VHH binders against Glutaminase (glsA). Designs and how they scored, part 24

Target 1, 327 residues: Glutaminase (glsA), of Synechocystis sp. (p73903)
Amino acid sequence: MGIGVNSDPKVVHHQSIPKPNAMAIANYRAITTKQWQTWVEAARLQALNGKLPQYIPQLSLVDPGNFALDIGDQNGIIYEAGDTDLTFSLMSVVKPFLWLYILHHRGWQWAEQKVGDRPSHLPFNSVEQLEQDGGYPRNTMVNSGAICLAGHIPGATIEQRCENFLTWLNHTAQCQLWLDQELLASVHSLPNPRNLAIAHLLAAKGYVEDATLALETYNQLCCLSGCLKDLFKLGLMLQCPQPPLQPDTTARVKATMAKAGLYEMSEAFFRRTGFICKSGVSGLILACLPAPSPTIFACYSPPLNEEGNPVAPLALLEFLAEFTSRN
Below, E stands for the ipSAE of ESMFold2; O stands for the ipSAE of OpenDDE; V2 stands for 0.75 times the mean of E and O plus 0.25 times the DockQ between their complexes.

## First folded at step 11 (VHH; framework vhh_vobarilizumab_d1)

Design s6 (from q5 with T101E S103N E104K; at its last look DockQ between E and O 0.92; V2 from the best seeds 0.85)
Fold by OpenDDE, look of step 11:
Structure s6 (fold): chain B 327 residues (1-327), chain A 119 residues (1-119)
Amino acid sequence: as target 1 above (327 residues)
Amino acid sequence: EVQLVESGGGLVQPGGSLRLSCAASGFTFSSYGMSWYRQAPGKGRELVAQIYSGGSTSYADSVKGRFTISRDNAKNTLYLQMNSLRPEDTAVYYCATSTREGNKWTQYWGQGTLVTVSS
């Protein structure tokens, strides 16, 4: 009767970023304008089969044809397409930066007591998984992890907590993000019973002090908005961290993104393409190649596939991966 | 084999109207979104209008309020109604789509139809 060593769910194994199979550093600067245009057209044609989210009214009203793309590195933009003046909300794309904020300010030892770093095979909003795990969030990219961390942002009020995070992020990444109050109102217009349940469970188990504060802070963070330039700069912050941000901190965030940034498809996508990604329901994908490549991919296209990921950005990343494999 | 065949192009005066058609075959037309593109002489190809598989539409800013994309699934035909035409609308117009076979997407383009807006 082999005593199954119940692996303590609290053991955060420092899992190194899996080595992508294709370490070939693709020279994206060698790609012709015509080739880029061809890929963008192909990606946008695929996106014709995507859908806008319905559970947030404001996101259902956007033009599905919206499109913006930046690819670049520490030296600047390699290729740009679409309308780069379009504004969008980060939504779940804020999660890596929330994770970065917590790691930077609280440290890893503190953070591991509040959230794990294991992949999830259940949906990002699963209450069941959290219950099974005794209230300990699986990782920082699922809602339970993000809500948990949001509950620990310092500030006397929800607004102050959001402002503290926003100010730090804008300063560190040199962004001009802002809280979209209209979107926040839209988020408030429909109940999210799953997130409510998650927040309450976290509070009941002692992972947050106040369920309402945690959840509402998270909602505000999701509604932080900007333009493509901001998204690109956020990518630069992850790929080329500057003091006082430590490279090991950004590496941890990127490792988590590789595991959970596209939810259930994250690991497979990373293995196949080499890109570390975070997606959002607003139509965003921020992607990075792991070190030593400093490549940043920032793309906005609202139509989503069945998994809830933006169709056109994913297609573009696949094209880039294919290019890299051939070159 | 997937085929897209545009028709309806021609010469029209400024302020006039044209209706383009794209006859589709070789795939389940109703399951896929469609787009119109155009290419003016000496310029790059640009997106004009989109109709998504769910029925929503999108337009380039330059044609909003003037052009209407629609489809007849029973006839496997995509349309572009063009009103209040301008000289700058002069171009070869293309219909396009992408279809999926398994895990592979393939894009398809028509041969194009010429629209000339001139006094």
Scores: ipSAE 0.921, ipTM 0.975, lowest interface PAE 0.4, mean pLDDT 94
Fold by ESMFold2, look of step 11:
Structure s6 (fold): chain B 327 residues (1-327), chain A 119 residues (1-119)
Amino acid sequence: as target 1 above (327 residues)
Amino acid sequence: EVQLVESGGGLVQPGGSLRLSCAASGFTFSSYGMSWYRQAPGKGRELVAQIYSGGSTSYADSVKGRFTISRDNAKNTLYLQMNSLRPEDTAVYYCATSTREGNKWTQYWGQGTLVTVSS
C-alpha cells in the first residue's frame, strides 16, 4: 500500500499521514483580535483546573499562570499572546525531533529495525507494552521508542551525543536551545523506575547497546530548553523543510505525531480536526494546522489535564477546530 | 444557576487599599479555580490574578506584590486584597470561572465592581 523510501531491492513499508474524517482548510488570518482574546480568556479559565506535574520537582514550581502563544506561518505571526520571552523545557516535545534526526541521518530502513511506527495500546511509559512486543518499541512518541533512538545518537560520551543532537537541531531549525542543567538535576532527583526498566529491557533485547547511555542521553534531550520563538521555528521546520532536510522525512515525523503525539487522545483528535500535535509535560503543544499556507500553533501553559496534555493549549485547539468547521 | 457577584469597589486615593469580594453560588465552588480580571473604559480586559483549584496562585506582573488573591471555600467567596493602589488600577473588576458539565466547559463572569483610583 505504502511506497518504500529506500531503493534497496526489497520494498519496505511506506509511512503516510493518517487520514482524518474531515480536514478543514481555514483562513486563520480571518480570526479577529477580539475573537482570539475571547478564546485565550476561555482557555486560561479552563486551565485553572489543571495541575502541574509532581514527578519533576522543578516543573512543579513553575508559575502556573505562565502563558505564551504564537500562531503563524512562514509569512509571519497571525496572533501572539502572553509572554513570549518565557523559557521552558521541551520534555516530550523533543521526541518528534529526535525521530527527525534519526530518519534524516540513518534513513527509514535502518530506523524501522529499531522502532515501530504504530500506536501503543498501553500508556506512553509502559514497560508492559515493551515486554509484550519483545523489546521492539511501538513508536517514537512513547518513552521506549525515544529512549531507544537516544541510544543511537553518535558520540563517545552522553554529553557529546546530546551536543551532537543539539547542535544539529539548532542549526537546522535556527533555534537557540540549550541544556538546562538545573532541570536535569531535578529529573535525576526523583526516581523514574519505568524509564529505567525500559532502558534495561531495550538493552537486554539488543535494541540499544548500553541502557545507562540510552537513558541518560534521553534525559538530557528532554531537558533541552528554549522560548516560544524556538518552539515556533521547530514547527516551521516540520511544515516547511529546507534542504538538506527532505519533505518525505518531515512527513513521516508528522504521520507519527498524528498517531501518537497527544497520548491516548491522539488518533481521535487528529481524525476529528486534522491537527497534527505533540504535547509536553512542561505545558507545551506544538501543532501543524491544515491551511492554504502551512500553519504552526505553538503554545505554553503549564497546567495539565489527567492525560498529561496542557489544558489551555488544547482548549485553544478545540476552539480553532470549531472555527474551521463553521468557516 | 451559577452566579458570581462582586462587591467592595469604590473611590480611593493613590496608595490606598480596597478588598474586593466575589460571592459564588450554583456550582461546587471548591472544585474550580477562580480568576480576577479588570477592564478600564475603552481598553481590553486583562487578567489580574488567578487561584487554581489546587490552591496555587498567579498574578499579572503589573500587580505582583500589591494584590493578593484568596478564597474561603466554606463561604463560597473569592477575595482580592488590593494594596498600594495606582491610578492605572482604575477599572471594573470581574471575577470569573469556568465549570464543566459533562464534556463541555462554560464560562461565568460577574457583573463587575468599579474601582476608581484618583487624587
Scores: ipSAE 0.733, ipTM 0.916, lowest interface PAE 1.1, mean pLDDT 89
ESMFold2 (binder alone), look of step 11: mean pLDDT 89; pTM 0.887

## First folded at step 12 (VHH; framework vhh_vobarilizumab_d1)

Design t1 (from q5 with R100Y; at its last look DockQ between E and O 0.93; V2 from the best seeds 0.00; counts 0 for: pae O 4.0 > 2)
Fold by ESMFold2, look of step 12:
Structure t1 (fold): chain B 327 residues (1-327), chain A 119 residues (1-119)
Amino acid sequence: as target 1 above (327 residues)
Amino acid sequence: EVQLVESGGGLVQPGGSLRLSCAASGFTFSSYGMSWYRQAPGKGRELVAQIYSGGSTSYADSVKGRFTISRDNAKNTLYLQMNSLRPEDTAVYYCATSTYTGSEWTQYWGQGTLVTVSS
């Protein structure tokens, strides 16, 4: 407790990614086109039993059969499937990049006073976890951490705060994200009492100055949208940062993703596979795959499993993990 | 043993219609979504249409508006109504599903039914 840090310093704040058990290094370029096609077919058949989120109207209206996949590295695309021109919102996939923004502009010493870097024991939207921790968010991949950090983006208005983040991210990752105004209207039509309670608790404990400002800025960040190429470039930025981004900064973000990026399965999945992932309820998984040439997996497939992770992207990562263990 | 058996293929003139059927057995049909795929000579297998376990559907752009996927859970049968057929629809059509058995998903494919669209 108290001023400083609540996390165990022996875990990931040594600015390195934890070593996964049974980690293997693979050559993803050795996978044949026929093998990719077989895996994509299998993954999409599994997705037939997934569901779209019903509580955000714009997301419930998408074609459940939408699918896009890019896997590649800084030398180019290894494999591509589906319709890569489809657009989607980032939703929770924005959280690693909010963390990156704050670390880049404010530094670790400032950031650790506002959010931790350890896993949550309760769900990503839990008010109870935040209460148990005295208002100090466990990490930036859960709603309390993301709302807290959104409240610290500079700007005179909510719109200027979102614009500052968006223009920075587009410039830094060389992508073309935008704020989806129709999706934002859908989000506003669906009050979220848990997020409101989180924002008020953060303000009451002094972690944000203005609960409403923090929550509304967070809502706008979740509605940032793009296409698969934008998602791939976000992954490339994490794997191959360019100045002025420091490698230590992206390493810290990836360390948090490894332990918190796939909800409750995060740590176990990372230790088994070495894959560093973030999922989003629009149907996204962005993953950093270990390889001699650091590899990015970007996949969009709307149907979700009961835990909220996209079915087909997760199935594809499982197939890749099996391939990696054999090669 | 899971079995998927397609029928209803044949030779049809451009602009014609066919209805494909897929008789399913060996699993709880109503619990799983189903797909139609097709494979033209010299090409890879491609997705045509999907019906999800909850009843929603999805179609490849090339067939949207012309093909309709449906199912009859009482008869354990999947259908594909194909209208306004074109020569490029010529292919072997397969029905497919994936079921969960233990800790693993297993995919099942029929043997296919040939559709030839030619004048």
Scores: ipSAE 0.755, ipTM 0.922, lowest interface PAE 1.1, mean pLDDT 89
Fold by OpenDDE, look of step 12:
Structure t1 (fold): chain B 327 residues (1-327), chain A 119 residues (1-119)
Amino acid sequence: as target 1 above (327 residues)
Amino acid sequence: EVQLVESGGGLVQPGGSLRLSCAASGFTFSSYGMSWYRQAPGKGRELVAQIYSGGSTSYADSVKGRFTISRDNAKNTLYLQMNSLRPEDTAVYYCATSTYTGSEWTQYWGQGTLVTVSS
């Protein structure tokens, strides 16, 4: 029975990360401390032109000068800078791990019935795209996909659902993430009509059972918080999966990140730099090189560009990409 | 050409005050954030204070409550008011910025101005 190339746009087709145009093997361990410092200084200067988000009050109140960086691999940290004791929320950086959770527990055959794996050219919070797609989320990195998947986390209550996910993630990644209740309150303080519309549309179309449960679960997942070490470990889990996680599962997650992890700029960025990324509005970027070296880049810097991505982390990744191209 | 020129450094006693200035030219000053760094003898360069294009400010913990970064966009000048100076504040202070040329970001630094805090 020929595995018919199901041309259905609803089918999750990608089990592997596409190869970037320039996969040069860079020895990041050969980079001098002085060079690292130079890049960090430059990146932080660029961040002066970024802005803090305004739609979540707690995120608007952080010190925009906050900075933390870890670069490493399976053998450990290659370079560290900034204040690594700073705490932050994952926000959208939780989406890859929600995707991982669903794939691990339900499998991709089940998941493809609920969410697609196509790139988006509209904003991550677009209701219009979801409408156009008949209520079927484009991918797991946009809000519609994440809200959809959040609605399928098991638990009798929203809190229990979040706890189930958190417990699994902390155990699997060896993290110490926690739910920031103050941030959650801040998220609740302002309405998000787009996410609300998304959740209701999902429910109306039968992709989630309860719009409120789905959305609130998602909100709580976004408010999971930790430190740089946790973020690094999350990256390590994606790059070096250990049983019971299967390599094909993490590969699928990384493939989705390459397509949608930096919103509209994701594919171009991956092609140019070789880094697969996921950004969050709190100022996080988690980035990985898909091969051959399992490099993990974890960076916190709150100022965002117009697209909603952290300025300083992006600059650092560009410096690394340039370095790789020359060496 | 982008130019940054620091001034105002000198010798001060502990507990004293000093005001540094950085004259900027060659770019739209009001559109870009600015920063003060310092480098003490035998130490690495460290961030002291930042002021964003929107006017928000950030400070290193070591100078919080003592230093104030400000800007006058009409004069294209960055300032650092330093109060309650300590011997550990002794360093060369640098003004810095990063501008976008339409294709890439480029960082620029001043020549620095020496601040010596000593009895």
Scores: ipSAE 0.022, ipTM 0.446, lowest interface PAE 4.0, mean pLDDT 91
ESMFold2 (binder alone), look of step 12: mean pLDDT 88; pTM 0.880

Design t2 (from s5 with Q107Y; at its last look DockQ between E and O 0.01; V2 from the best seeds 0.00; counts 0 for: pae O 13.6 > 2, placed apart)
Fold by ESMFold2, look of step 12:
Structure t2 (fold): chain B 327 residues (1-327), chain A 119 residues (1-119)
Amino acid sequence: as target 1 above (327 residues)
Amino acid sequence: EVQLVESGGGLVQPGGSLRLSCAASGFTFSSYGMSWYRQAPGKGRELVAQIYSGGSTSYADSVKGRFTISRDNAKNTLYLQMNSLRPEDTAVYYCATSTRTGSEWKYYWGQGTLVTVSS
């Protein structure tokens, strides 16, 4: 048995991954299995320099080498890699779907009285930005907006509010998400004075009725968990909404993700690539890729860069952007 | 120029042990994580073990408990200790890394070292 390696690096230098040829630009199904494998290897080599988050103990204990990737459309999976049975929490990836829930049930006219549609000038968890804006959250992808919206999910208790949202989301997206009680306990074990201050300011300014209910509902929503198939189906719901979910509603959610879905890099990344993304600190990126057939990218890889975005999923999106000749 | 050179492969009986080395040069070795991959004849290349820049490790399920990745930054050398070897471990083993200059990432693979596990 001999060895056969088509693209082994030379002993001198391997400088960069070549772009796909121009004849493959418009169709993600034209990407060969070998090209996908090369991109996944490269992305996972980049991730070797990422770090797990330290401020949520359950997330710091995961295997940093966990990896799962699905890319596809309404007609099925184009490419799949890694262990798609791995489970993970949504963390902030839940925020677009909370926004979708509120828009679907309350409409934009009601929602704009509670939360804005503008980028934040300060970090996603900034009390200072919320103070400057008189308690009116900049958008739903920052903590102030998400906590505000969580406070408007109907229910008599925190648990009922979370269950109402969870049941709706599972039904609407055909997912099997669940509340991870161990992760929730880990979240409760650590102080989060910025989120607490945000919740109290929202209540003081009349944007939520009860700071404690809003904050704890938000905490439970962030601990909703699933596998890669669930994440893919969430993306498919955004890209291919079915009645009674209206296309205008999902379009508004995607517009907010383009502005704020990747922390500080959101607008620059969207401008360069055209990809509409939401990241989560557990290692997730969910992305809507523009194409004649609306395409979903769902990827799990725990190591994060300094900005808090997952390294390998971002690298894969950069490779795909070069493939499509888009920015 | 960056170079990765594997050594330590050979023929070994099932249940035996080997230690692979990867001599690295041309970059700041201690700043970057490293991986071992392997490729059996007629099969695709698969990830075996990783060591992250912060020191954490990760292993493929098929080798967990039998293989240990480690590094010696003073010698610029990556290791793979392979115990309880099985015929299914027969493959060419490659070390790999990625480095960054400015905004650009570059990817490096060694030429490989053959491990054969058979009676």
Scores: ipSAE 0.832, ipTM 0.947, lowest interface PAE 0.7, mean pLDDT 89
Fold by OpenDDE, look of step 12:
Structure t2 (fold): chain B 327 residues (1-327), chain A 119 residues (1-119)
Amino acid sequence: as target 1 above (327 residues)
Amino acid sequence: EVQLVESGGGLVQPGGSLRLSCAASGFTFSSYGMSWYRQAPGKGRELVAQIYSGGSTSYADSVKGRFTISRDNAKNTLYLQMNSLRPEDTAVYYCATSTRTGSEWKYYWGQGTLVTVSS
């Protein structure tokens, strides 16, 4: 009767960032305008087969044809397309920055007691996974991890907690993000039993003190909104951190994104394309190309595939990866 | 083989109306979204209207309220109803789509149809 060594789910194995197969240095600045246009058209044609989310009413009413794209580096924008004045909510794209906030303020040693760094093979909102793991969130990119971390933002009230995070993020990334109250109301208009169950389980297991505070804080963070310029700046912060933000901190966040930023397809996508990504249900993908080039990819296109990822941004990243492989 | 064939273009006075058609063949028409693009002389190609596979529509700001994209799946035909036409609407209009086979996407464009709006 082999004593199944119950691997303590709390052992955060420092898994090394998977090495992308083709770290080819792509010169994206050599790409012609015509080529960019061709890719954008193709990506948008693919997106015609995507769908808007239905579980948040406000997101279901967005023009599916909305499109904005910035590709750049530390030196500036390489290519821009679409309507860059469009506003959108971060939704799950906030998760890397929540993770960054916690790492910056609390440190890794504290954080590892609250959340793991393992990929998930179940959906991002899985209660079952959390149960199986004894209430210990698998990683910071799934809802259980994000809700857990949100519960630890300092502040006397939910609003103050969100404000504290927002102020820090805006200052650090030089963004002009704001809380979309209408979207928040829309989020509140329909029950989310999965997130509720997650929050309660976290509280029951002692990972958060108050389930309601944790969940509501997370909801507010998801409703932080901005424009393409803000999203690009958030990418710059990850790729080119400035003091007092430590490079090791951003590296950890990017490593987690590589594992879980596109949900179940994250690792495969990273291996194939070299891009680390975070997607959101609002139609965002923020992507970074790891060294040697600090490329930032920011794209907004609402239509989602079956996995819940924006179709057009993914297509564009595939085109870029193919270009890199050929050049 | 996938084919897209536009028709319905012509000369029209400002304020007039035209209806463009795009006859589609070689794929399951009802399963895929479609787009109209246009290219004016000396300008780049621009998106005009989209109809998604789910039936939702989207329009460029320049044509909102004037143009309507629709489709007849039984006829495998895409339409663009253009009302209140303006000289700036003068262009070659193209229909476009993408199809998926396994993991591979292909992209298709028609030959275009010329719309001239002039007094």
Scores: ipSAE 0.919, ipTM 0.976, lowest interface PAE 0.4, mean pLDDT 94
ESMFold2 (binder alone), look of step 12: mean pLDDT 86; pTM 0.850
ESMFold2, look of step 13: ipSAE 0.815; ipTM 0.944
ESMFold2 (binder alone), look of step 13: mean pLDDT 86; pTM 0.851
OpenDDE, look of step 13: ipSAE 0.000; ipTM 0.237

Design t3 (from q5 with Q107R; at its last look DockQ between E and O 0.64; V2 from the best seeds 0.00; counts 0 for: pae E 3.6 > 2)
Fold by ESMFold2, look of step 12:
Structure t3 (fold): chain B 327 residues (1-327), chain A 119 residues (1-119)
Amino acid sequence: as target 1 above (327 residues)
Amino acid sequence: EVQLVESGGGLVQPGGSLRLSCAASGFTFSSYGMSWYRQAPGKGRELVAQIYSGGSTSYADSVKGRFTISRDNAKNTLYLQMNSLRPEDTAVYYCATSTRTGSEWTRYWGQGTLVTVSS
């Protein structure tokens, strides 16, 4: 999106001027079931060319044909497809909600001393970007920012820190997320020297007090798991916050997602579509679609493109963007 | 231009095995995922198995544990090993792929090979 239009609509009942058609006032509810089915089929065929991540063994073992989709708003589901009872880990999709947690409990004035809100010029796990910035993470959607914020969740132990965050998130979003211990073991089965280096640099520069606690809390948060209904409710919380969440707080989180939620394609995709997205390597995209009406898109499809974004969810969002731009 | 040719179908008794092949040409075989579908008499086509370009596989519940999809990228050939066959597996089996030229996606089907499972 971002396409500017300048027109003066007119209403003249007598002169046969065309009335606004359904698309001028329609939302995603106007899309037919046949159209949805066609798009889902096409998106899933495109996903055949995607790949599962190999660096987390438990993620490489999932059925690549798994698929679940919910699209809806505060009034309910518009369209649903696939097996919505499938479970998955949030992985990087947890990062916006960690940001939300910190902003909600500590406020922006405190938070800006710990993390920035600018795009990263280097990969999401880059130690070099963090070094160049003196230990100050670029934003909360990259690993350095998320590890930093995880180090500031209150709790006496790693497990209590994760439980404090999890309990808050489940209560606030009305979700039933849980820590997947088997997935956590899989995450630990391979070294992650870049995240370890990030955590130590953060501690050395004073951005976290304890590198080990920050890193391991972050690892547990990435293994928080749920089903599609939970993902949809997380999106609903961002789009339609309820007290005690303030709209300004969720707006900041969404602004960061627009800049950095889809790796390097984030700004271009947002500029073109207006869709505010966060992807995760388990195969998730959670998106806030603000126009033509506020809508939540939650989709699970494991195969990823080369950038690490899920193929089928992106294809569906492209179809939606094309539909809204021509209507 | 894209060509998919199935072979290996036939008549087998319940509990038997067959191996289907699909010879592919006219596209970069290793770059695209491949699928097997089947169509029983009077029914629509249903997905049986898929193999992704990276080698990962998925199966319909009705065939999981009995059928194995595989590919040989050097021979441009897709396979379906069908074990423990049941009368319900009787169908014409098709291989399929979707390829992209520019921005356009095109779906291709083979002509099919008949599998009959009967006493």
Scores: ipSAE 0.332, ipTM 0.736, lowest interface PAE 3.6, mean pLDDT 88
Fold by OpenDDE, look of step 12:
Structure t3 (fold): chain B 327 residues (1-327), chain A 119 residues (1-119)
Amino acid sequence: as target 1 above (327 residues)
Amino acid sequence: EVQLVESGGGLVQPGGSLRLSCAASGFTFSSYGMSWYRQAPGKGRELVAQIYSGGSTSYADSVKGRFTISRDNAKNTLYLQMNSLRPEDTAVYYCATSTRTGSEWTRYWGQGTLVTVSS
């Protein structure tokens, strides 16, 4: 009577971040100002074909021509362009940092019981995928994963939970993020039946205690806002973790970003460009090069492509990748 | 071949008005966003106004309330109405776009038209 080793499908094999092929350390500091300007102009022209999101009223009212860019490393900014004083909300760009928070405070062993680390082939707000997976979120970059994790932030109230997270993040990354109440009101102004269904399914399956608390906490986290400097610092935290953050923790977050940070495009984009990314509907892309040079790319440009990713930032990353391949 | 040809530039007094045109050919004009840039003597090229494929518009702060970008898709023509012109508006004005073929994008510029604002 052969004891069938029930291969528990929940064993998230620590797939080591494939060592990026020895991507030639592109010396981005060797790039001329003229070249940077040329790329920025080209990227912004491409963005004219993008669209603002319509399902969040405040995001539909921003100037689509808004633009801000920082590229740098641990030694500082390499290149800056646009209006760096512009403020924006993180939206889905908060998800890597929520993941980081949970890993840091609760550890991987706890986290794997609540959320997986597999890529998604369905949209980030898919209820169907969650149903198929028995209520177990596929990864932390889709809404089901983020809502699940948001439901486990400590605090007596939703506001306290958001504050706990915000305080930790601002301290750890040395940011000055704040909760945009007007944006939050705008988020509340229109129903999101998909997220609601996700939250209820999570609760029904025991992955969160309270669907409303989980979802509303997530909504508040999405509405955390800052400027380009804050976004860059968040990238620095991921690329150059300082105690008490462990390098293994940030590595796990970056691995998840490589799989799901640009939704269905994530893996292909990473393979092509070498950049791990997280995008948000507000027009943000935070990108990191996992190569020995801890490059941080922070860009704000509101127009989105059909996949929901900012057009201009993606174009810039492609230009950088091409440059790296030639040099 | 994609072509952009600017016209309408000239000499105008401060406070005056001018209308620039950009005739576009060689691509589906209505499917792409368009931009006006300008370059003053000794300065870099700067964005002036944009009109998106969806019709939304954006302006540099320096021209807001004075300039209006518009398009006529039937005529494949981009316009820039410039009112309340100032000496600092003196520049060569360029029409620009980027078009996509497959997965590749190509940027295109016109030759430019000179606008001089002087008393």
Scores: ipSAE 0.532, ipTM 0.844, lowest interface PAE 1.1, mean pLDDT 93
ESMFold2 (binder alone), look of step 12: mean pLDDT 89; pTM 0.895

